VH-VL binders against Uncharacterized protein B0228.1. Designs and how they scored, part 3

Target 1, 207 residues: Uncharacterized protein B0228.1, of Caenorhabditis elegans (q09220)
Amino acid sequence: AVVTPSIENHKMENASVTISKVPISHRPRGFTAGSDSKKLAVQRFKLLISDFLSDAQLSKSIDVAAVGMHKGKSMDDILDDVYTRLRRTLSTKQISELAKAQKGLVEDLDEKSAKLVKARVKRMIVYSFDPAAEQIHKYATRPSMAFALIAETINERFVGSVKDLIRDVLTPKEYDIFRKHYHPHIFKLDNIGNNTEAVRTTTHETF

## First folded at step 10 (VH-VL; framework fv_masavibart)

Design s25 (from C3 with heavy chain Y104W)
Fold by ESMFold2-Fast, scan of step 10:
Structure s25 (fold): chain C 207 residues (1-207), chain A 121 residues (1-121), chain B 110 residues (1-110)
Amino acid sequence: as target 1 above (207 residues)
Amino acid sequence: QVQLVESGGGVVQPGRSLRLSCAASGFTFSKYWMYWVRQAPGKGLEWVAVIRYDGSNKYYADSVKGRFTISRDNSKNTLYLQMNSLRTEDTAVYYCARGSEYRWSDAFDIWGQGTLVTVSS
Amino acid sequence: QSALTQPASVSGSPGQSITISCTGTSSDVGGYKYVSWYQQHPGKAPKLMIYEVSKRPSGVSNRFSGSKSGNTASLTISGLQSEDEADYYCSSYTEYSTLVFGGGTKLTVL
C-alpha cells in the first residue's frame, strides 16, 4: 500500500520546493476568513484540477504542443491550442463540472480577476510542458509542475493548509487519482525546511 | 437559534429497519457536511456516517457499512439515516451533527439533542 | 476498544490546571491537524471545545487550550471550576477518510 515516487514525482518535488520557499505570510492576501472568499478558492481549485484527471488527456495534448513548436508558433498560440485540446478530451461529467465551476468563478469577479484565473490555468499547462521540443518525451511525467502552481495559487488565497482544500474538494475517486500521482509531493509544501522528515515518514505522505 | 432536531428513534427488534430524521434550522443547511454520531448507553462516542453538503459523497464507519444509508434533502433542510439489519449493538442515542464547508476539519459545532434507538433481543 | 487512547478519569481541585491526553498513530492524530475536543455533561449532547488541535470556537473560555506533540494531543483546562466536571472526548480525522473518537475521560472536580 506504499506509493513509490516516480520520476514525475521527483521533478514535481523540485518545482514545489522552489514555490514553497515563499512563506504564506509573505504572499498577497487576496483571501480572508470570509465564507465567500473560501468558496471562490475552492471553485478555482476545482477548475484547475479538472484538466489533470487523466495522464492520457495530458499525453494527447503534448502532441499538439510539439506540432506547434516545430511549426514556430508563438507560445501564446501553442498554449491556446493545448488548452482547447485538453477541454475537448474531457468526459461529459468533467465538462459539466468545469462549466459549473467556471460560472461560479466568473459571476463574482471583475474582468481583471477573471483574466487572472484564466492566466493561472494557462500557466499550469505551461509548467507541464517544457517549451523545448526535445524534452517532450518527459512531459507525461511532469503534470506535477501544474500541481506546484495550483498549490501556489491556493496558498495565495487561503491561509490554511493546502492539504485541507485538496481533500475537501476532491471526490473519493479524484483523491485516489491525486494520491497515486501527486500525493507525496503536495504535502511537502506545508513543511519546507523545518520538519520535512516527520511529514515525509507518515503513512499519509506515503499513501 | 441554530438548531438540529432528531426524530424517528424507538424500540425495534433485531433484523428490522428504522429511519432517523434530523431537521435543521437557523443556518444554510445546503452549505454544510452533515454527520451522524452515536453513543451506546454509558459508553463513548462513535462516528457513524457523513454526507457532503450536496449529497454527492458519503462515508460510513466499518461497523455500519452495507447496512446504513445516509441521505439528505436540502429543499427540506433534513438529514436522514436509514438503518437496516439492526443489531443489538446498534442500541444507542443517535446524534445529528453539523460539520463544516471543509469536511477534513471534522469539527462538530452544532449537535442535536439525540434520539434513542433500542434494538432489543 | 476506542481507536484513540484517553485516560478513563482525571481529577483536580478548583483553581488547579489539569491535562487530558489523547494518543493515536501517525495515521490519525500524528498525521493531521484535525483533532477536536468535546465536553459532555450528563444527559446532554456533546459541546465542541477545541477544533484543529488548538482553536477555540466563539464562546468557549480561554481556560481551555489544546496542543499536539507527535501522536499525542492534549486538552488543558486551567483555573478549574465545578462546571468543568464532565466527560471529555477527543476525535481525529484518519487516512482512511473516517473519523475516530477517544474512549472518553471523566473529569471530577473535588
Scores: ipSAE 0.000, ipTM 0.432, lowest interface PAE 18.1, mean pLDDT 66

Design s26 (from C3 with heavy chain Y104F)
Fold by ESMFold2-Fast, scan of step 10:
Structure s26 (fold): chain C 207 residues (1-207), chain A 121 residues (1-121), chain B 110 residues (1-110)
Amino acid sequence: as target 1 above (207 residues)
Amino acid sequence: QVQLVESGGGVVQPGRSLRLSCAASGFTFSKYWMYWVRQAPGKGLEWVAVIRYDGSNKYYADSVKGRFTISRDNSKNTLYLQMNSLRTEDTAVYYCARGSEYRFSDAFDIWGQGTLVTVSS
Amino acid sequence: QSALTQPASVSGSPGQSITISCTGTSSDVGGYKYVSWYQQHPGKAPKLMIYEVSKRPSGVSNRFSGSKSGNTASLTISGLQSEDEADYYCSSYTEYSTLVFGGGTKLTVL
């Protein structure tokens, strides 16, 4: 018989793996628990996210970050990985805080680097409003409905924060295009329509 | 009938290139993560590459990184493996395999029959 | 050498039970609930027998069962039949978001 494992059967229930538990054969040459450079990077990452995550989520995030750092990923890529791997356990408030942390990285970047991070920040903002984050087959496929469902459970301050993040991330020209084309799906949550592709196009294509 | 059929295998010299195809039928190909797994003659299975259902994310075994490229064409229900800079140790039967619908999978529930790639001078 | 350690061979008689082990580390078998087992007859493609440590796909006999303790996963086949004679491979997810296989075990039904 042909069998595709169900999404429910693949929910993460495993304990986090710490850096100290990584086999020596799987560690980069020169990477150890005593590597000052790697320890400092992990500590900085921990400080960035520790205030709004539970101990279990933080431990898992550190493991994800360690793997990303081993693979040579940037801090913004690592934050995206953390969101992607943990969103099944994240509250809407925690997702918003991850998006704000990502926004903070853009504000500290030089003008050239900021352009590259803006697309990633757009993706993280869209993913932050996916109520089906625990069911992979629905994220990025119905983001307008996700925004409507999230709006029902959050206060006005959070909604304002999302609009502010979008405004800050986009150039004036990009914002004009986004506002004219996608406004009904992003900025007007009480009129969500049925076209989910408009939101996805905004996050996966450059203007 | 859910089916995967590989093609494109053959004999090539070291340093050359070869492209494998895997034709899918009987299911909605665009919803599934797809994998390439190989097996050298008389040896065990080795995972080679994986591609997300929409083609956006790709992961490779360390032994093939930088040399092999996995891709897919959802309009043609076809998975590809572009193999460059081939080495004698790449000699194997290459299987395409189906993962999970929409999510990364650790298990492959359907496999093709395999196609033999022989890298020999 | 394979990433996961399996015995090269195991044998049993019809009606007997046998167990095949698959040993890894805390970064693969020990760290995750994503262990699968495959059956391969000579000249044929592998067939999924167990996924997520202990779950059976539709159509796989309940004579096949899986378990895990620490860094070692096990496949148990009860009521051995001649058709069970095949190579068996374990597979595990790793902390690097990759997949690794065991070396394979040849099961002979005597």
Scores: ipSAE 0.000, ipTM 0.420, lowest interface PAE 20.8, mean pLDDT 68

Design s27 (from C3 with light chain K33N Y34R)
Fold by ESMFold2-Fast, scan of step 10:
Structure s27 (fold): chain C 207 residues (1-207), chain A 121 residues (1-121), chain B 110 residues (1-110)
Amino acid sequence: as target 1 above (207 residues)
Amino acid sequence: QVQLVESGGGVVQPGRSLRLSCAASGFTFSKYWMYWVRQAPGKGLEWVAVIRYDGSNKYYADSVKGRFTISRDNSKNTLYLQMNSLRTEDTAVYYCARGSEYRYSDAFDIWGQGTLVTVSS
Amino acid sequence: QSALTQPASVSGSPGQSITISCTGTSSDVGGYNRVSWYQQHPGKAPKLMIYEVSKRPSGVSNRFSGSKSGNTASLTISGLQSEDEADYYCSSYTEYSTLVFGGGTKLTVL
């Protein structure tokens, strides 16, 4: 059987509340990026990008994430910081692979959709390119989503699908919030300053 | 029916040039990445070159880089391989093969029958 | 000119199961879930049997299955039949965005 393009245009509005709109006095303060939070970040980013990055680059990316967690940044801001650091530390070979991945994302879209990506509209475009595999490609204007899509394109060749990458990076609750056009808050706190429901382990099997 | 038909093979002297063609039918050729794969007599398969569906991107095996050029004419549904500075080790059956629609692929679902190229003195 | 290692030959009897290995490095087989398997009968073009390590194209028998552990990918054929007698080739994507094939394995059904 020949593979034909399968495009399901699912339009999502990426708007509303983020940690950046919450007063600083109401954000988690004094959060320590301690051993437990660092280990969780290591596990998540290791599964997301370890097949592409060197151990040193992975360690640097995790350190950037840990610093962001310590400062109480949102998941979106932390991923943006990681993406920025990643781009500066890449070898020529890794830059070439990222360039191919970015080009491939545009190639997977028709001309009209490619213009939407280039125009940086505040909307996400979802496409299913493999009906049998139920793979979903998300295109967005946010650096964190761009990082996830680039990692997805690289890992589609190597280890996983968009679903697996998003599941491994975001908690199930954060994914549900994102699905509903809301920017997820990285930490869920039940008690004063304590991280009791923070970032889930990658052993969680349900999507 | 989906079909790929190679032509242009033959016997040629070392150092000379030869151009292979692959005629596609039964599918929208302009949407697919296309490949050349060769097989020396009694030996295994070796990837040679790939070209993007619109002709803008091309990649080559190290063994042919600088000597071979892959190209396509979407108006004629035809894939080409220009082989320059031929060597005896280029002797092989050359297959054209179809990749994926729009996106890069490393799997080939449709193959031509092959055309034999013999480089001998 | 192949970079991946396959046994030169394997054999089995009708109804048995056989496994063909394909060993590379962390820069190809071990680094990516992009392993394909091809069946080639004498004088014929290759036919895609498995792609992305373990996926079967439509129309390929479920007797054919693929797997990978570390740097080694495997093709398993269960319930061997006489028409399975052929050469089998693995291929993998590489870190250089190139493609590499295995040396091929001749399967004999005795």
Scores: ipSAE 0.000, ipTM 0.424, lowest interface PAE 18.7, mean pLDDT 65

Design s28 (from C3 with light chain Y96K)
Fold by ESMFold2-Fast, scan of step 10:
Structure s28 (fold): chain C 207 residues (1-207), chain A 121 residues (1-121), chain B 110 residues (1-110)
Amino acid sequence: as target 1 above (207 residues)
Amino acid sequence: QVQLVESGGGVVQPGRSLRLSCAASGFTFSKYWMYWVRQAPGKGLEWVAVIRYDGSNKYYADSVKGRFTISRDNSKNTLYLQMNSLRTEDTAVYYCARGSEYRYSDAFDIWGQGTLVTVSS
Amino acid sequence: QSALTQPASVSGSPGQSITISCTGTSSDVGGYKYVSWYQQHPGKAPKLMIYEVSKRPSGVSNRFSGSKSGNTASLTISGLQSEDEADYYCSSYTEKSTLVFGGGTKLTVL
């Protein structure tokens, strides 16, 4: 399909909430890339987020409470366990698409940056199954939050501010609307790291 | 008839390049993921590469990553494998394969006859 | 080299049953339900016999069945016939989203 379906926009709005839970310390420094590279990254990211959000609802039977019971394990080990379990509930086709989308996001990155982007994706998937995050999804109805998520992902490939990258992704008219209505909250999400309460507050304000 | 027919194999010296083609007929080529699988003489099967039905996503085995490029032309119902910097260990029969008739499986339900690539000095 | 472990050969008599094993790790065979089995006669392309551990494509005899326990998948062929003599390969999806094949097993019908 040439045109993005409406269901993808809804999924991406929810995804923009989850990405804000990724700690700032886990975000790599970006590097510069051309316009064609940006388009490809955006396209692959849309597919990644759409697949995760649609399948998250089908995977609610996964015992996410088990994550809280992994006492003594590192957060990375816990995320690996949950991520592996979630991937097993996806079709072979969806897993293949996800892997290719992840590869597209990292194929032009240095090893350190690629490792951090992959970790970020794992955290987004896990946080989307958090019971608190499920309530947040109920209130996410703004397409501008999807643009913030895309801008954050592109920012992993570039040195610069999220605000400057949003200007690159949005039209001047869209950016003006974003700036007036969501700018403070979107940048606040970018700076909160793993903070479910701050994300919940922001989604309520945008709803 | 559902068919896959490979061509382009031959004898080539190490370090050279070769392009394989796979002509598809009897089904809607643009709906299927397509794969390349190889088999060295007297040895087992090895997956080489896969391409999404629309050509947007590609994945490679570690042994060929950076040297081989998979591509497709849906208007011509044709799959390609561009093989650069060939090594003697790339000597194999190369099969074109279609993903499963079921949308959610990577099983190969249709295979071509194979084309032999011999890399020797 | 193939990553999954299969016996190099197995043999049986007409009318009997045989089982071919395919052993991997929790990151492939043990972790996923995406195991396939292929039959290859000399000089021919492989033919899909089993997919998703235990499912048969249309046109494959019900004498062929698949199963999995832990890190080991198994292909069982009942009522052995001379035309079953062939090489058999397993394959599995991996946690790296790649595909891996077994080394192959030559079945001899004595």
Scores: ipSAE 0.000, ipTM 0.423, lowest interface PAE 19.1, mean pLDDT 66

Design s29 (from C3 with heavy chain R52W)
Fold by ESMFold2-Fast, scan of step 10:
Structure s29 (fold): chain C 207 residues (1-207), chain A 121 residues (1-121), chain B 110 residues (1-110)
Amino acid sequence: as target 1 above (207 residues)
Amino acid sequence: QVQLVESGGGVVQPGRSLRLSCAASGFTFSKYWMYWVRQAPGKGLEWVAVIWYDGSNKYYADSVKGRFTISRDNSKNTLYLQMNSLRTEDTAVYYCARGSEYRYSDAFDIWGQGTLVTVSS
Amino acid sequence: QSALTQPASVSGSPGQSITISCTGTSSDVGGYKYVSWYQQHPGKAPKLMIYEVSKRPSGVSNRFSGSKSGNTASLTISGLQSEDEADYYCSSYTEYSTLVFGGGTKLTVL
């Protein structure tokens, strides 16, 4: 059986340390709105995180983030770029939905709303631009399955419980393949605003 | 020694097809993005196509999109360019090039000698 | 035909310093730190001289240097020698995940 814990707490726990699992040279450089890679990135995000942003807003956020990653911007700069563009496209309905998630009513995005949106966008970047996450998408047919697989690959603090969840979801043969080739990796964007630095070589799996 | 050797160029009539090959040696081919760049006689350089190290992503110049297909065989250390619906303006020396060890997406640190493709009637 | 603007030609004497410009937009040269320069002698393949705006590959003379300001990248060659006579091309990554070259500059050494 599959257990679905709160992904908000667990992904945010590791979001400040784990930005990506692959070198920037191995990430998408951007793509046309209709490309299969972009559709995959949007679907991957919808599976896990966002239900209030439109597909167009998700696609544009992904494009802006890809540009920032290739420019070698820090994660904070990338989040500022994405949020600045996203904010300009938010409808009054979306602003209202965001305000309901926080105490009090806001007529426009305030500092608290900006921080919340940036935190969610950071999670989008982690999921959308990690080539390892494509294996998760190919394997996962539902959010709980995707969450279990992502937690195992990203957050070492889930070592025990997430491995048990994965064993419940994958066949023994699939789990052996996954376990053998997938290890958690940590890539950091320079907090000073310099280029992304990869700390490991990308590992590929075939299922 | 690190080398790239192109082959398959020649003279063809407009509307025909041609397939170029690029044989890599002296480095781990499967770790590098690979590119095709062309140069018309007496003209400048024009980027044609790129393929990621694992073959999963490909991008093309607008001038060749829909007509040319880049591919690779990592087991044979070989890069390919399938050129369909050739036009006289495709006449050029075609170079294969390796993405730089320092930044694979933006610089070509190793080039082949080039192979001439002439499209004429 | 190219998207980046370079002067068609530049000339210098042995020992002189010269600079070649490469002008684009905020969607290519101005937007990225991924500008490269190539040297091409007649009948030969291009050779990488500068990558990532200002970095030199192993084996490239320190007489070659690169810089960028706004939408314009520059290649500077100091202490000109006769063997520097060649065509020089800049290139840049673009926001559309494509690469674009400059039109090329012919350097003549007197």
Scores: ipSAE 0.000, ipTM 0.429, lowest interface PAE 18.2, mean pLDDT 67

Design s3 (from C2 with heavy chain N57D)
Fold by ESMFold2-Fast, scan of step 10:
Parts: C-alpha cells; structure tokens; sequence
Structure s3 (fold): chain C 207 residues (1-207), chain A 121 residues (1-121), chain B 110 residues (1-110)
C-alpha cells in the first residue's frame, strides 16, 4: 500500500494504548492532543518535551511534519525529516544545555531516570495513538498527534541512549509498540547526545 | 578488602524500637547504593529498604513502610536502619548489602554477615 | 513477602543440567531486565550469581547462566557439582521502585 496520511492514522490506531491503561502519574495534566491551532500545537510541544527548543524551532518542526503528512509520507519518514531539520537549527547554548541534562542521566542511571523515560514513552503512546482520546476534528487530530509523537521522540533521543534504556524500562509489549513506530530514531546515530548504553554496560560489568 | 559488618541486633519486645548499623570498609562508601535485606528463621529472603548513594532517595517494602527508616552517614562510612513499632513478624537476620556505584542495579555483590533481631514477649 | 514463584525444590545428579524458574508479572520480571539470582549455603550470607537477567559477576563459573522469556526468568546450572547444593533465590525490580524476591528453591545434588 501507498503511504498516505490515512495509512499513518490507521497505523497509529493499530498500535494504540487506551488512556485508562496509563497510570495517572504518567499522564500530562490538562493536555489534549486535538487542536486546529498551530500556536496551541507549539504550546503542547513545550509541555511534552521541556523548554529546550525555541518557538521558532517548534513552529518549523510542525511545518515540516505537516508537509510530510500532505505528501503521504510514513510516520518514520516524517520523524526523520523533523529530526534532521531540528538538529540543523540548534544553537551552541541549546547543545550545551542538552549535554548538561544528558550528563546527569549518564552519571546517574537511577530509578528516577528510568521512571521518567518510561513515563514519557507511555505519554507519547497515549497522546499520539490512543483512539479513546476525544477528538473534536479528524483533520486537526492527526497533525496534533504527529507533533506530540515527534516532541516525545526528540526528547528521548536528546536525554540518553534510546535503544537499550527503552528496552530496560518498557514491558515487551510496550517495546514492540514503540519499536514499530519509532524504529528509525532508536537505530540512527545521534550527533547531539552521547550513548548512555556504554556507561550502563561498564557499571554493570564492575559489580 | 571490601567488608560490611552489621551490629545492633538483639531481643526486644513488640512495640519497641531498635537501630541497626552497618560499618563499611575497603571501598568508597559515598558512591554506592545500599540495601537492607532480611531473612526470618527457616524462611526466604525479603528486601526491606534501599538508599541512594547521597542519601536523597529512599524506598521501603510495604511491610515496613511507616515503621522503618533507612539512613546513612557518608562521613562515617555507616548505613543505619531505625526500626520502630516492632512486630513478631519482624524477627529475622538483617543483612546489609552493597549495590552499584552511582547506578541503582538492585544486584548485591557484597553482603554483611547479618545481625539477628528477635521480637518476642 | 515473596512475590515471585519458584519451585520449592529441584534435584539432579553430578554432571547433569538443572533449571530453576522464577515467575512474576509484567510489573516486575516481565517489565524490566533487572533479574538477579543468589546462591545461599546453610548459615551463610547469599552470593550473587547472575544480575541483569543473564550477566555473571567476575569469579562466577560459566556453568551458571540466566535467561528470561515473558514473565519467567530461569537459572540454569550445567555440569552439576556437589558444591552447587544450596538454596537459590531470584529477585526483581518492580514498577513501584521496590524489590521482590522469590520464595527460594532448594537444590539437592544426588
């Protein structure tokens, strides 16, 4: 089948997790994915991934995602396009801030870090794929879901080694869902972040 | 050599308190997650509590939550377990155990010899 | 309390292989790659044999191996020897940031 916005929406629904299956502590408060407003989408990205990105970078990411959807690209291709564009626009200050945040994760792969990663991944699945989430407009919901998905994926990539850390904190079922929708992000090189997997492996070898 | 030595066990009546100590030597104590694990006579292992290397994070088994407090003094290389409102079911050998450096592994490569706590009337 | 299910006992002859299972839920054994195995001889403190499902600490024989399938972790001891006779316990991290142990398995070397 040809990759279209409808194919991506169907794929999202197939991988969905109902909101009732996500613990309250892992759910964003007062946030709903459906929106017709680009400004509202920008605010939602800030709530989901932190404040490391400027409004202009978030706006540009939204534009790239919208173009990909209009062209019928797969979710994986859309995420690649957004990630590539976002990386090119990061300032030295933003790179430094992300490196500082990642240093904390690398040096202290503790229970808090594991819970935070798991909570963000679950939030991404619920708000990007949950068909039980009330949607006001079918067309508005798709862009908002893609934007939320991109924001959470970028956050995971920036704050640590994605592949092994995600495997460690997710159930096999959660990992299968994540892998099917975010595969390119967990296997492609990340020029911004460091691989926390090396620190994890070294620490465990010294026990 | 790396060693953990527990002390403070004894016989105590229900409702009273005991404080256990664990003296660490042979490694940089301030870098390691530390644990208390107990074993009732003739029974299996039961995790009791864990404390982060800097003392800022603590977790407890539901059976002891609200009654026991784990703490550490990195300047003295010593781990503590304050046990309040003791019950007969708290009777066990209490082991001090070492986790990993900086990372919470929940794998205990070094154990103390254990100290016996008997809660009886 | 013990939250993970292990068989109460297993037996084998010298040179044989035995496997001990440790069954939990998706909120502990099935949810994380944080399963450890301990060996305990009578009157002694436990000894770490396996950590993170399948990794061996320095000094532990390669006759000991660990694995996991779904909600069940397994410890396999190959080339069974008399000194392997002991109690074996599994443990796992949980979704609640707690730790749980299995009830223990008594290994008898016939």
Amino acid sequence: as target 1 above (207 residues)
Amino acid sequence: QVQLVESGGGVVQPGRSLRLSCAASGFTFSKYWMYWVRQAPGKGLEWVAVIRYDGSDKYYADSVKGRFTISRDNSKNTLYLQMNSLRTEDTAVYYCARGSEYYRSDAFDIWGQGTLVTVSS
Amino acid sequence: QSALTQPASVSGSPGQSITISCTGTSSDVGGYNRVSWYQQHPGKAPKLMIYEVSKRPSGVSNRFSGSKSGNTASLTISGLQSEDEADYYCSSYTEYSTLVFGGGTKLTVL
Scores: ipSAE 0.000, ipTM 0.434, lowest interface PAE 19.8, mean pLDDT 68

Design s30 (from C3 with heavy chain R52Y D54E)
Fold by ESMFold2-Fast, scan of step 10:
Structure s30 (fold): chain C 207 residues (1-207), chain A 121 residues (1-121), chain B 110 residues (1-110)
Amino acid sequence: as target 1 above (207 residues)
Amino acid sequence: QVQLVESGGGVVQPGRSLRLSCAASGFTFSKYWMYWVRQAPGKGLEWVAVIYYEGSNKYYADSVKGRFTISRDNSKNTLYLQMNSLRTEDTAVYYCARGSEYRYSDAFDIWGQGTLVTVSS
Amino acid sequence: QSALTQPASVSGSPGQSITISCTGTSSDVGGYKYVSWYQQHPGKAPKLMIYEVSKRPSGVSNRFSGSKSGNTASLTISGLQSEDEADYYCSSYTEYSTLVFGGGTKLTVL
């Protein structure tokens, strides 16, 4: 959970951390690199964040970003606006309410759906007010870069944990075989910042 | 030295227009949100408008919506406020202010010295 | 007139402590961590003293501190000095993505 020197390295490289360099499988579900419909990416992100909020202010902020897409704004400009407003809109009160709502929202859901809901609430909190996330903002030149770095940092932490677990259990030869067949799935994400869900749908549930 | 310098204030009749400018120096202008804040003579502070990094995202106080337009030219390190359909209650010292660095707190860490706009009937 | 309520005036003697309150609603001060305080001397631009409820910019004396309880934010000035005599304004982010200021408090030292 400690913010590490790797964030300094991202600051020095700058242009390496952009949405355009993120694989399609790691972008909001339904977004494609060649698509002119950046509205789809914003709508997917809106669904991800607003699943648990009926907040007129949040909806209005996201809609303003969508209007900007009709004017040919870059994806980074749209995400800078959306991520900044999401962070500003999630007050201490709303974060507490989301944590309380999580208990109600998982009631009567199947186990897989409950895990997805918990992952979304955790992601929203990390993006908004995690003390480690606040340190990352010092190294980013734009809010979209900060959120990409946060997503990358939490993803690396979970991937590392799974690798350590595998290494402790397998012989060197078994590890080589496993690395070829299962390791690629650990990095297979449907959405940026979806590290908890990715881990649970692959190697972690095998052991 | 980090500095903001306003210009363009003056005396104008109701219904007319004025354009204010704010020249920024000593920092990378394009990396900061910029704000206009006003203060009527002997009264308190009132937020007027904010503009984000690229100039496409703007928000206004209800009292000026539809009449005032905030804009920026990052190549000239300059912030603008176009004031149309001026009213006597728009009489105030207008301050240019810089938002705190990437902190999203709407705190103004650098202020200009202000420019007086008098709307006289 | 203003959205946030501050006392019109407060007074203290050199070396004493004073506190200025800023009361809003759950839709502004009570709901968010984005409360700032500004100091304004006559004829001068405001100066940021506190941001995000309790944080001080570099160069601001540690005699200035901020806090919040419920819908009320407070600015406390300890070890009062003559140069602290000024108008003080609070501001807050709102649920409507707007900014509002308090009516201001005139601090008199002596």
Scores: ipSAE 0.000, ipTM 0.452, lowest interface PAE 16.3, mean pLDDT 66

Design s31 (from C3 with heavy chain Y104M)
Fold by ESMFold2-Fast, scan of step 10:
Structure s31 (fold): chain C 207 residues (1-207), chain A 121 residues (1-121), chain B 110 residues (1-110)
Amino acid sequence: as target 1 above (207 residues)
Amino acid sequence: QVQLVESGGGVVQPGRSLRLSCAASGFTFSKYWMYWVRQAPGKGLEWVAVIRYDGSNKYYADSVKGRFTISRDNSKNTLYLQMNSLRTEDTAVYYCARGSEYRMSDAFDIWGQGTLVTVSS
Amino acid sequence: QSALTQPASVSGSPGQSITISCTGTSSDVGGYKYVSWYQQHPGKAPKLMIYEVSKRPSGVSNRFSGSKSGNTASLTISGLQSEDEADYYCSSYTEYSTLVFGGGTKLTVL
């Protein structure tokens, strides 16, 4: 058996990092689990979303993801665990901001119900995550980037599993459209969820 | 059309080393996670090692950890298994197997023919 | 000492259905959606029959189906045929990101 390094067993580094003020429209997009160590990814995650989530919510999210990574859970299961933890502590404002962040990514994502946040979060991650990207970007403060970064901190083995999340979340009709027109990391979002990039054609998955 | 061909097996004494190769053809090798799986004569299957499509991450079975090294050369479409400190219990047919594009998967849809490694005592 | 428990053998007659079980724990079969099944004829490399619990690869007969309940995954073969006679192995991920196989089940078609 290969033991995954346990983040829970390491004392959390409490070093502060200053984030530069950069307009969201000019911030890089995309993440890769292979670019940085897990410790660096966790530090960047804290920096990226500290303004969106409270310190307590952020700490809980990272700890839950780290435990799931150590246990070898699938990305879907880890995201479900993270969502469950966050769902119980998210304010109405945070839920609304999360819903707005998804508005431009997939047809009819204007959902305000807390019950639907889990599905909407998965779609947001799918459309903002780029498994081909070489670097984690610490200056994005979007909710979509926060969840993409959580996915990156899980384990590099889950980078390509984004396609499974798409298939599991989409209806058969939506999946057919996605299958024909999706290209990873083409969605650039402003802080209210507007999609500024067109979807490009992709080939069918070969097994 | 899609094919994996193993080589490098043979008879070797305990404590020695062997390097296995797996030549891939008919698909874009650089997109796939790749696996080594072994089967001792008359016994079941045992996973040995896995390597990410770009070579940046690797996982090993406890029985081979610290002794075996998986690697790949995407420019040559070739997967390798460096086996050091061989033991009699490493005697098996070693299969090269293809995982999924860009994602780690338990699904091995293409297997090589296997190469026999015999570690005599 | 396989990590996953399968019956050593199972048998059926042509046209019947048989089911092979694969039992693990919550740290492997019960905890994850990554269960695969392989068919192996004597002297041949294994062939993938089912992946991710219930999905069939292109070219695999719809007579083969997979499912999972709790800590037990199942492979069901309907309309049993003589060429189905082979060894069948299940596999699953563990909580430590390792892969384990079952001990194998010999299917005999009588």
Scores: ipSAE 0.000, ipTM 0.427, lowest interface PAE 17.0, mean pLDDT 64

